# Ledger of designs, part 336: VH-VL binders against q9umr5

Target 1, 268 residues: q9umr5
Amino acid sequence: SYKPVIVVHGLFDSSYSFRHLLEYINETHPGTVVTVLDLFDGRESLRPLWEQVQGFREAVVPIMAKAPQGVHLICYSQGGLVCRALLSVMDDHNVDSFISLSSPQMGQYGDTDYLKWLFPTSMRSNLYRICYSPWGQEFSICNYWHDPHHDDLYLNASSFLALINGERDHPNATVWRKNFLRVGHLVLIGGPDDGVITPWQSSFFGFYDANETVLEMEEQLVYLRDSFGLKTLLARGAIVRCPMAGISHTAWHSNRTLYETCIEPWLS
Key: E = the ipSAE of ESMFold2; O = the ipSAE of OpenDDE; V2 = 0.75 times the mean of E and O plus 0.25 times the DockQ between their complexes.

## First folded at step 13 (VH-VL)

Design qj1 (framework fv_nofazinlimab; at its last look DockQ between E and O 0.83; V2 from the best seeds 0.85)
Fold by ESMFold2, look of step 13:
Structure qj1 (fold): chain C 268 residues (1-268), chain A 123 residues (1-123), chain B 112 residues (1-112)
Amino acid sequence: as target 1 above (268 residues)
Amino acid sequence: QVQLVQSGAEVKKPGSSVKVSCKASGGTFSSYYISWVRQAPGQGLEYLGIIIPEYGTANYNEKFKGRVTITADKSTSTAYMELSSLRSEDTAVYYCARGSKWFEGSPYYMDVWGQGTMVTVSS
Amino acid sequence: DVVMTQSPLSLPVTLGQPASISCRSSQSLVRYTGNTYLYWFQQRPGQSPRRLIYKVSNRDSGVPDRFSGSGSGTDFTLKISRVEAEDVGVYYCMQGSYWPPTFGQGTKLEIK
């Protein structure tokens, strides 16, 4: 029998968005128990990410308890940040595969239709004035906003991303790292035609330097210092990279070739 | 610097398949995008698909869905394109071309091209 | 798919005179990052395509400065300031902004 699968959706999203992914799992692995968490849908996905983490934590606890052999997480876009935080804050998680489906793991520095809807007079170059304020941190998008030109403001003001990355000291840093490292595999999925995640390499823990040159995961301070366990996890052979060209942001969970190549092998 | 050398010309019957190879030398192979493009005699260029050899992650133009398979062998620095259920309209020169490294995100730059492989489909 | 339309399809030119090839896309090629992935390729008779221009206006290494690319949005142009005999061949524009990449029909440049 296959381990249960828990799906966590992204910004302005709902459980219906995953109907094709559910179909692929049902066709290839019949009998798999798949739960798409129906929380923080639509506009509720703008709530602070720590609030979302707490709500999703409450939802996953009984699922994990009923599956002592382990579960898998498939977490899409913003949902991949929620899931990474879950892995850090849960002492007792039993996640084997954490599948990060085009998630802004190192943050976001790009204009999107969602940002234009929420902040119509702002562009990426000046959004730090909003996001790195107490008011801005009440919005999920600002919780992972990462302006490479205002790194000192990011480090001081980020209430979510800088903490789960271990870029800012906090009393739980050692415990969060230990918890995160209990994951069996971290599967990173993304690609250059995504069109929303900026830079798209954020899905692989890459990000801009001050000149907007993208540095790889292995060149990031959070990796080099092993601040939350990436270097340790890579050394175990537990990080799987699965980049694919030709997939737009809203198509990652509805492409069969992507599923068969990057997702299915990890749904033991 | 990097060179792409393709397999030789092939003559095939309708309904069969063909597998064209593209061997890279002079640089890193596995981390680069490899694209496949074809050109029917006297016609323009048509994009078939792409692969990142290191990860085996291929994607295809929908026009050829179900008939084209792109693979790679990292140990021999060779990419392959297989086209099945051949028709006379598949008669073309097939090219491989190299894009950027996968992490640089410029898959379609196609700065290096193979010499081409003529595939003729006739009864 | 993004349709790429070239004009003219046949371009006879006198040696030493300028040549201009137009390429139009069915939608804007400007990506969310501000980049425009429009390319020009040259195919001499009996040869593989060769990249001349990438990202609208950047010449590849070894491409003579008589070649220049320009344009924005949906309208793009390849210019040859002074046509040489070695320039005969077919020129293709290609967009790489949206999957799948698509080519124009080609422009055959000939010496009159």
Scores: ipSAE 0.782, ipTM 0.898, lowest interface PAE 1.2, mean pLDDT 92
Fold by OpenDDE, look of step 13:
Structure qj1 (fold): chain C 268 residues (1-268), chain A 123 residues (1-123), chain B 112 residues (1-112)
Amino acid sequence: as target 1 above (268 residues)
Amino acid sequence: QVQLVQSGAEVKKPGSSVKVSCKASGGTFSSYYISWVRQAPGQGLEYLGIIIPEYGTANYNEKFKGRVTITADKSTSTAYMELSSLRSEDTAVYYCARGSKWFEGSPYYMDVWGQGTMVTVSS
Amino acid sequence: DVVMTQSPLSLPVTLGQPASISCRSSQSLVRYTGNTYLYWFQQRPGQSPRRLIYKVSNRDSGVPDRFSGSGSGTDFTLKISRVEAEDVGVYYCMQGSYWPPTFGQGTKLEIK
């Protein structure tokens, strides 16, 4: 039998967004128990990510308990960060494949339609004024806002991304790293035509330097320091990169070619 | 200088398949996008699909409804385009073209082109 | 799909005279990054397409300065200041801002 699949949605999403993915899984892996977690839907996805992590944890614990063989996680967009944090705080998770589906794993720094809608009066260059404030950190988007021009503010004010990345010292860093390393495979999916994740390379732990040059995962301090286990995972062959062109952000979970190429191989 | 060298002309029957190769020489291959484009006689250009040879991940123009398969062999620096269920309308010159490095931006720069492969579908 | 519309489709030109080709897209080609991925290709008789211009106005290496690209949003233009005999061929605009990339119909440039 196939291992259960748990799906975590993204910003402003609901379970309905994954109807095609469910269909694909059912067709290719019949009998798979797929659970799309219907938590923090719509505007509720703006709640602090740590709150979301707690909520999703409560939901996945019983599922994992019933699946001693392990489970797979498919985590879309913002959900990918939620899942990474979830795996960091859970010392007893049994996740085989963690599929990060177009997630801003290294943060977001872009002026997209999504951001304009949420912050109509704010520009990309000025969002740090809001996001790196105490009240700004009460919004999920700000929890992974990563302004390369204000690294000091990011490191000091980010209450989520900087912590799960181990970029800021905290007492749980070692334990979180250990927990995250329990994952069997980390599957990173994304691409240049996403249109939302900025830079799109963030889905592969690439990100801007101070000159807004995009550096690869292997050039990132979090990798070089192995602050949360990326270097270790890569060394043991546990990281899979699956880039694809021609996929828009809202299509990652509803494209058959993408599913067959980047998702299906990791659901066995 | 980077060059893309394609396989020779093909003559095929309707319903059969054709596989065209595109070999890169004079430079790196695996890190760049490879696109496939075709041109029917006397007609314009039509985009078929793209691959990242480093990872073997391909995407396709939906107009071809799964008849196109794009693959790559990094060891030989060669990309392949296979078109199945051939029709007379598939008669065209097929081109491969190189894009940017996959991690560095747009995949559709197409700064280097192959010489083209004529595929004729006739009964 | 984004539709690219070129005009004219046929362009007879006297040697030494200027030429202009228009390309319009069915929607703005400006991406979220601010980049506009509009390209111009030249295809001489019996040859593969050759990229002339990338991102609206940038000439490729080896492309004569008599070629220039301009435009924004949905309207783009390729200009040849002084047409030469070697310029005979079909010119295509292409958008790479949206999947799938799409080409204009082509403009056939001929010498009168």
Scores: ipSAE 0.934, ipTM 0.956, lowest interface PAE 0.4, mean pLDDT 95
ESMFold2 (binder alone), look of step 13: mean pLDDT 90; pTM 0.937

Design qj2 (framework fv_nofazinlimab; at its last look DockQ between E and O 0.88; V2 from the best seeds 0.87)
Fold by OpenDDE, look of step 13:
Order: C-alpha cells, then sequence, then structure tokens
Structure qj2 (fold): chain C 268 residues (1-268), chain A 123 residues (1-123), chain B 112 residues (1-112)
C-alpha cells in the first residue's frame, strides 16, 4: 500500500485548491489516503506561523501515528515553511518525502499582489518598517519577510524564518536540526514563471545578497554552516531539485506535467 | 562560439512519430534552457515546449495535448523533441533555441538557434 | 494564450527609407518584477530566426544601430532607420511574460 499523503495549503488558500492534485494522486496511486488539512484557511492563513505550526502539528500527529511506515508531505507556498518548521520541532515525525511546492524557503522579498492586498499602502522597500516590529510579526507574511537590505533587522526581529534557518542562535537549534534531518527526501519544486515567490529561487533556498544578486543554496550561509541540515541532506543525496518553467504560482498543484515530473516519483 | 546543431530532414507517414535532436557545441549545455519552436511552410512561429537539461524537467504548450515529448542527454549535450501521432499539419521546420541559465535568467531568451529540421508528413 | 498582433503584415520599403513595425499584445506584458519580456526576431530567407531585440529595447550584439525597439504595456514598435538590402525577411515579435511564449504573425519586409 501507498504511504499516506498529507497536504498543507498556502496563503489565502483552502483545501479546495487541491482538488486536481487529489485527482492525480488517486489516478496514479489508487488507494492512497490523502488528507488535505483544512486549517487556517483564507484570511486565517495570516495568523502567526508558529501558531499555524502548532495547529498543523495537532492534526498530523494522529495521522503519523496510524502510519508506522511513514507519510509524505506536500506543502504548498507558505505551507512549505510551515512544514519545514513542523519537521524541525517534531522529534518523532516519520516523514519520508517532504515535497516543498513553490515555497519561499529562504523568505520573500517581492512586491506582489499578495503584498498589495495586505499592505496596500506599503512598498516592498519599506515593508521592513512594519514586518520587523512586534506588531508585524503577528502576520504570517512578515514571519518570512527577508529584506536583504536590512539584514540586521531581519536577524533580530524575524521570529520565524531566522529561527528555523538557524540564522539566529537559539537553544533549540541543535535539536531542530536533528529533527529535520529525519526526513527521507526533501523535494524542492519551483520555477521562474511563478509570479509570486520572489525571488523564485527562494523555493530552492536561493536568495538575494546585499546587491540583490541571487545566490544558490550552496552559497548561502545556512548551507555553509549547515545550520539546519541542508548541507548534510545534500551530502547524503536527500535533496531533490525539480525546477520547471511555465508554471504560475496558482498552478503548481493543478498541472499534470508538473505532478508527473516532480511530485509522483516521490509518492511511492 | 556556442552552436546548436540539429538532426537532418525527416519524411514521415501520418500516425508515426519523429524525434529531432539538438546538439550543443562550443559551450555548456546542461545549465541552460532549451526551447523548441516550429514553423510551417510559409507560416509563422509556434512554441512547442522547453526543458532544463540539468534536471530533465520539461513543460509543453498545451495545444499539442501530450503529443510532444522533450528530453535531454547531458552526457552528449543533446536535447530531443519527439512528436507523435503525426499529421499533415505537423509538416514544418522545427527549431531548438537556447534560453538563459536556468537559475539566473529567463527561460525564453532564445539567443542561439539551431539550423532547423524539416519534418514532412505525407501519405 | 496571449495574442500578439503585428501590423503591417507586408511592408514594402524603398532602400534607404525608414520602416516601422507595430506589435500589440492582448494584455500588458509588464511582469511583477518590473521587466517586460518582449522580443523581436529577424528571419532572413532560408535562415533560422535571429534575435534582434530583447526586453523591448535592448539590441543584441552585432545588430546594427539602425534597429531600435520601443514600447510599453501592450504596444511595441520595431524601427529601422534606413532599410538596407540585407534587412529583407520576416520580422516577429514574441512575448515571454506569460506561458506559453507567443509570436506575432510576422511582418514581411521587402524592397520596392
Amino acid sequence: as target 1 above (268 residues)
Amino acid sequence: QVQLVQSGAEVKKPGSSVKVSCKASGGTFSSYYINWVRQAPGQGLEYLGIIIPEYGTANYNEKFKGRVTITADKSTSTAYMELSSLRSEDTAVYYCARGSKWFEGTPYYMDVWGQGTMVTVSS
Amino acid sequence: DVVMTQSPLSLPVTLGQPASISCRSSQSLLRYTGNTYLYWFQQRPGQSPRRLIYKVSNRDSGVPDRFSGSGSGTDFTLKISRVEAEDVGVYYCMQATYWPPTFGQGTKLEIK
């Protein structure tokens, strides 16, 4: 039998968005128990990510307990960060494949429609004034806002991304790294035509330097320091990169070609 | 200087398949996008699909409804475009065109083109 | 798909005279990153397409300065200040802001 699949949605999203993905999985892997977690939907996805992590943890624990052979996680957009954090705080998770589906794994620094909706009067260059405040950190988007021009503020004020990345020292860094390394495979999916994740390379742990030049995962301090286990995962062949052109952000979970190429191989 | 060299002309029957190759010479191959475009005789250009040879991940114009398969062999620096269930309207010159490096730029720069491969579909 | 509409489709020009080709897109080609992915290609008789202009107005190396691209949003123009005999061929605009990339119908430039 196939391992259960747990799906975590993204920002302003709901379980309904994954109807095609469910169809694909059912067709190609009949009998697979797929659970799309219906938590923090819509505007509720703006709640602090640690709160979301706790909620999703409560939901996945029973599922994992019933699946001694392991489970797969498909985590879309913001959900990818939630899942990474989830795997960091759970010392007993049994995740085989962690599929990060167009997630801003190294953060977000873009001026997109999502930002305009939440901060209609704010520009990308000024969002740090809001996000790196205690008030701003009460919003999920700010939890992974990564302004390359205000690195000190990011490192000191980010209550989520900087911590799960191990960029800021904290007492749980070693344990979180150990927990995260329990994952069988980390599948990174994203592409240049996303239109939301900025830069799109963030889905592959790439990100801007101080000059807004995008550097690869292997050039990132979190990798070089192996602060949460990326270097270790890569060394043991546990990281899979699956880039694809021509996929918009809202289509990653509803494109058959993408599913067959980047998702299906890791659901066995 | 980077060049894309394509396979020779093909004559095919309706219902059959054709596989066109595109070999990169004079430079790197695996890190760049490879696009495929076709042009029917006396007609304009039509986009077929794209691949990242480094990872073998391809995407397609939905117009072709799964008849197109794009692959790549990094060891030989060669990309392939296979078109199945051929029809007379598939008669065209097929081009490969290079994009930018997959991690840095846009997939669709198409700064370097192959010489084209004429595919004729006739009964 | 984004529709690219070129005009004119046929462009007879006297040697030494200027030429202008229009390309219109069915929707704005301005991307969220601030870039506009509009390209111009030249295809001489019996040859593969050759990129002339990228991102609206950037001329490729080796392309004569008599070629220039301009425009924004949905309206774009390729201009040739002084047409030469070697400029004979078909010119295509292409958008690559949206998947899939789409081409204009082509403009056939001929010498009168």
Scores: ipSAE 0.930, ipTM 0.955, lowest interface PAE 0.4, mean pLDDT 95
Fold by ESMFold2, look of step 13:
Structure qj2 (fold): chain C 268 residues (1-268), chain A 123 residues (1-123), chain B 112 residues (1-112)
Amino acid sequence: as target 1 above (268 residues)
Amino acid sequence: QVQLVQSGAEVKKPGSSVKVSCKASGGTFSSYYINWVRQAPGQGLEYLGIIIPEYGTANYNEKFKGRVTITADKSTSTAYMELSSLRSEDTAVYYCARGSKWFEGTPYYMDVWGQGTMVTVSS
Amino acid sequence: DVVMTQSPLSLPVTLGQPASISCRSSQSLLRYTGNTYLYWFQQRPGQSPRRLIYKVSNRDSGVPDRFSGSGSGTDFTLKISRVEAEDVGVYYCMQATYWPPTFGQGTKLEIK
């Protein structure tokens, strides 16, 4: 039998977006219980990420309780940040595979259609004026906005990403690290043709330095200091990288080749 | 000075399969994208697919309807392209070409090309 | 798939004269990131293709400065300021903004 699978969607998303992924799982792992959490659908996905984390936590508790041998998470785009926060705040989670499907794990520094819709007079170079304000932090995209040219503002104002990355001191850092380290495998999926996640290497914990040069995960301070457990997980052999060219942002959960190569092996 | 050296010419019957190799020498292999492109005699270039040998993550042009399989062997620094259910229109020179390192994110730069492998499909 | 259309398909040029090759895509090649993944390749007779230009206008290492690329959106151009005998061959544009990469039909450059 197969462990239950919990799916967490991204920005302006719904459970219907995952219909192809559900078909693939049913074909390769018949009988698997798959739950696509459709909380915070559509415009509700703009609510602060800590509110989303709390709501998703309440939804996953009964699923995990019914599966003492463990569950898998498949978390897409913004949903991958929700899931990583869940792994940190839940001292009782039983997640074996955390599959991060093109998620901006080190943040976002790029324009999107949703960003233009929310803040039509802004561009990536000046959005820090909005996002690094208390009002801006009420929007989910600002919770993981990471302007490499205003790192001091990011570190002081981020209510979400700087905390779950251990980039800012907080009283829960030790407990969150302990909880996160209980995951069996962290599966990182993304690629250069994504077109939305900027830099796309954020899906692999890479990010810009101040010169907009992308540094790999192993060059990041949060890795080097092991602030939330990445170095420990990598040394344990628990981090799996699955980069694939040729996949656009909206196609990660509807591409059979990607599923067979990067997702299917981890659903056992 | 990195070089891509491909396997020799092949003559195949319709309905059979061919596996073309592409061996890298004089440089790093596993962290780079390896592309496959073909050229029918007197015709233009057609893209087949790509792989990151380090991770074995291949992707394909859907026009081949699952007939193409791209793999890699890190221990021998060799990529492979296998085309099955061969037809006469598959007669072409098959090239491998190197892109950037996977993390640099320019898979299709194709800065280094193999010499090409002629595959002829006839009865 | 994105269709790439080259013009002309045959280009006889007098030695020392300029040459210009056009390439048009069926849709814009501009990403929201500001990048346009348009490449030019040269294939000399009997040889493998060779990259000349990447990202519209960036000349590859070892490519003579008489080659230049330009354009935006759907319209792109490769120029050779003074054609030399070694420039004979077929020139291909390729887009890689959208999967899968697609090539133009090729432009055969000949010395007349």
Scores: ipSAE 0.812, ipTM 0.909, lowest interface PAE 1.0, mean pLDDT 92
ESMFold2 (binder alone), look of step 13: mean pLDDT 89; pTM 0.927

Design qj3 (framework fv_nofazinlimab; at its last look DockQ between E and O 0.88; V2 from the best seeds 0.88)
Fold by OpenDDE, look of step 13:
Structure qj3 (fold): chain C 268 residues (1-268), chain A 123 residues (1-123), chain B 112 residues (1-112)
Amino acid sequence: as target 1 above (268 residues)
Amino acid sequence: QVQLVQSGAEVKKPGSSVKVSCKASGGTFSSYYISWVRQAPGQGLEYLGIIIPEYGTANYNEKFKGRVTITADKSTSTAYMELSSLRSEDTAVYYCARGSKWFDDTPYYMDVWGQGTMVTVSS
Amino acid sequence: DVVMTQSPLSLPVTLGQPASISCRSSQSLVRYEGNTYLYWFQQRPGQSPRRLIYKVSNRDSGVPDRFSGSGSGTDFTLKISRVEAEDVGVYYCMQGTRWPPTFGQGTKLEIK
């Protein structure tokens, strides 16, 4: 039998968005128990990410308990960060494949329609004024806002991304790293035509330097320091990169070609 | 200097399939995008699809409704484009073109082109 | 799909005179990060397309300075300051901002 699949949605999203993915999984892996977690939908996805992590944890624990052979996680967009954090705080998770589907794993620094909706009067260059405040950190988007021009503010004010990345010292860093390293495979999916994740390479743990040059995962301090286990995962062949052009952000979970190429191989 | 060398001309019957190859020489291959474009006689250019040979991830113009399959062999630095269920309208010169590295933001850079492969579909 | 419309489709030019080709897109070609992926290609008779301009106004290596690209948003122009005999061929604009990439109809440049 196939391992259960748990799906975590993204920002302003719901379980309905994954109807095609469910269809693909059912067709190619019949009998697979797929659970799309219907938590923090729509505007509720703006709640602090740690709150979301707790909620999703409560939901996945029973599922994992019933699946001693392990489970797969498919985590879309913001959900990818939620899942990474989830795997960091759970010392007993049994995740085989963690599929990060177009997630801003190294953060977001883009002026997108999503930001305009939430902060219509704010520009990308000024959002740090809001996001790196105590009340700003009450919004999920700010929890992974990563302004390359205000690194000190990011490191000091980010209550989520900086912590799960191990960029800021905290007492749980070692344990979180150990927990995260329990994952069998980390599958990173994303592409240049995403239109939302900025830079799109964030889905592969790439990100801007101070000059807004995008550096690869291997050039990132979190990798070089192995702060949460990326270097270790790569060394043991546990990281899979699956980039694809021509996929818009809202199509990652509903494109058959993408599913067959980047998702399906990791559901067995 | 990087060059893309394509396979020779093909003559095919309707309903059959054709597979065109594109071999890179003089540089790196696997990390770059490879696009396929065709041009019917006396007509403009039409985009078919793209692949990243390093990862084998291909995507296609939906207009071809699954008739196009793009693959790559990293060991031989060769990309392939297969078109099935051929029609007379598929008669064209088919080109491969190189994009940027996959990690860059210009997948459709197309700075280097193959010499083209004429595919004729006739009864 | 983004529709690219070129004008004129036929461009007869006297040697030494300037030429101008217009390319209009049905949608803005400015991507979410602020870049505009508009390209110009030259295809001489019997040859493969050759890229002349990338990202609106950048000339490729080996492209004469008589070629220049300009424009923004949905309106773009390729200019040849002084047409030479070797410039005969078909010119295409292409957008790479949105999937799938799409080409203009082509402009056939001929010498009068």
Scores: ipSAE 0.937, ipTM 0.958, lowest interface PAE 0.4, mean pLDDT 95
Fold by ESMFold2, look of step 13:
Structure qj3 (fold): chain C 268 residues (1-268), chain A 123 residues (1-123), chain B 112 residues (1-112)
Amino acid sequence: as target 1 above (268 residues)
Amino acid sequence: QVQLVQSGAEVKKPGSSVKVSCKASGGTFSSYYISWVRQAPGQGLEYLGIIIPEYGTANYNEKFKGRVTITADKSTSTAYMELSSLRSEDTAVYYCARGSKWFDDTPYYMDVWGQGTMVTVSS
Amino acid sequence: DVVMTQSPLSLPVTLGQPASISCRSSQSLVRYEGNTYLYWFQQRPGQSPRRLIYKVSNRDSGVPDRFSGSGSGTDFTLKISRVEAEDVGVYYCMQGTRWPPTFGQGTKLEIK
């Protein structure tokens, strides 16, 4: 039998958004138990990411307990950050494949339709004034806002991303790295036509330098210092990259070719 | 300098399939986008689809969905485009072209083109 | 799909004189991060297309400086400051901002 699959949705999202993905899994892996977590839907997805991590943790514990041979995670957009934090804080997780579906793993620095809806009078160059305040950190979007031109503010103000990346010293860093490294595979999915994740290479742990030139994962300090285990995972052969052109942000979980190429092989 | 060499001209009957090859030499193949474009006689250019050979991640223009398949063989540095259920209007020169590396923001820049493969569909 | 419309479709020109080709898109080609993925290709008679210009105005290596690209939003122009005999061929604009990439109809440049 196939391992159970847990799906974690993204910003302004709900479990219904994954109906096509569920159909694909049912067709290729009949009998697989798939749970799309129905938490923090819609506007509730703006709650602080640590609050969301706690809620999703409570939901996944009984599923993992019933599947001692392991589970798979498919985590979309903002949900991929929730899932990475879950893997860090849970010393008892049994995740085999962590499938990160177009997630802003190194952060977000872009004026997108989502951000224009939420902050219609703000530009990416000045959102740091909102996001790098205690009030701003009460919003999930600000928890992974990563302004490459205000790195000192990011490092001091980020309550989420700087911590799970090990970019700021904290007492849990060693334990979180140990927990994260228990994952079997990290599957990174994304592409240049996404339209939301900025830079889209954030889905592959790439990000802007101070000149807004995108540096790849292997050029990032968090990789070079192995602060949360990326270098170790890559050396182990546990990181799988699966880029695809021509997919918009809302279409990643509704494209059959993407599923068959990038997701299906990892749903043992 | 990288160059792309395509397979030779083909004459096909309606309803059959054609598979065009595109072999790269003189450079890295697998991490670059490979695009397929066609040009009917005396007509303009039409985009068919794209692949990243290292990952096998192909995507297609919706106009050809269900009829076109793009694949790659990393060991031979060769990309393939197969078009099925051929019609007379599929008569065209088929080009492959190399784009940027997959990590770059310009997947469609297509700076290196193959010589083209003429496919003629007639009875 | 984004429709790309070129003007003129036929462009007879005297050697040494300037030439200008217009390309219009049905939608803005400015992508969400701010870049504009508008390309120009040249196809000489009997040859494969060759890229001249990428991202509106950037000349490829080996492209003569008499070629220049300009424009923004939905309106773009390729200019040849002094047409030479080897410039004969068909010129295409292409957008890469929105999937799938689409081409203009082509502009046939010929010497009168």
Scores: ipSAE 0.809, ipTM 0.901, lowest interface PAE 0.9, mean pLDDT 91
ESMFold2 (binder alone), look of step 13: mean pLDDT 90; pTM 0.931

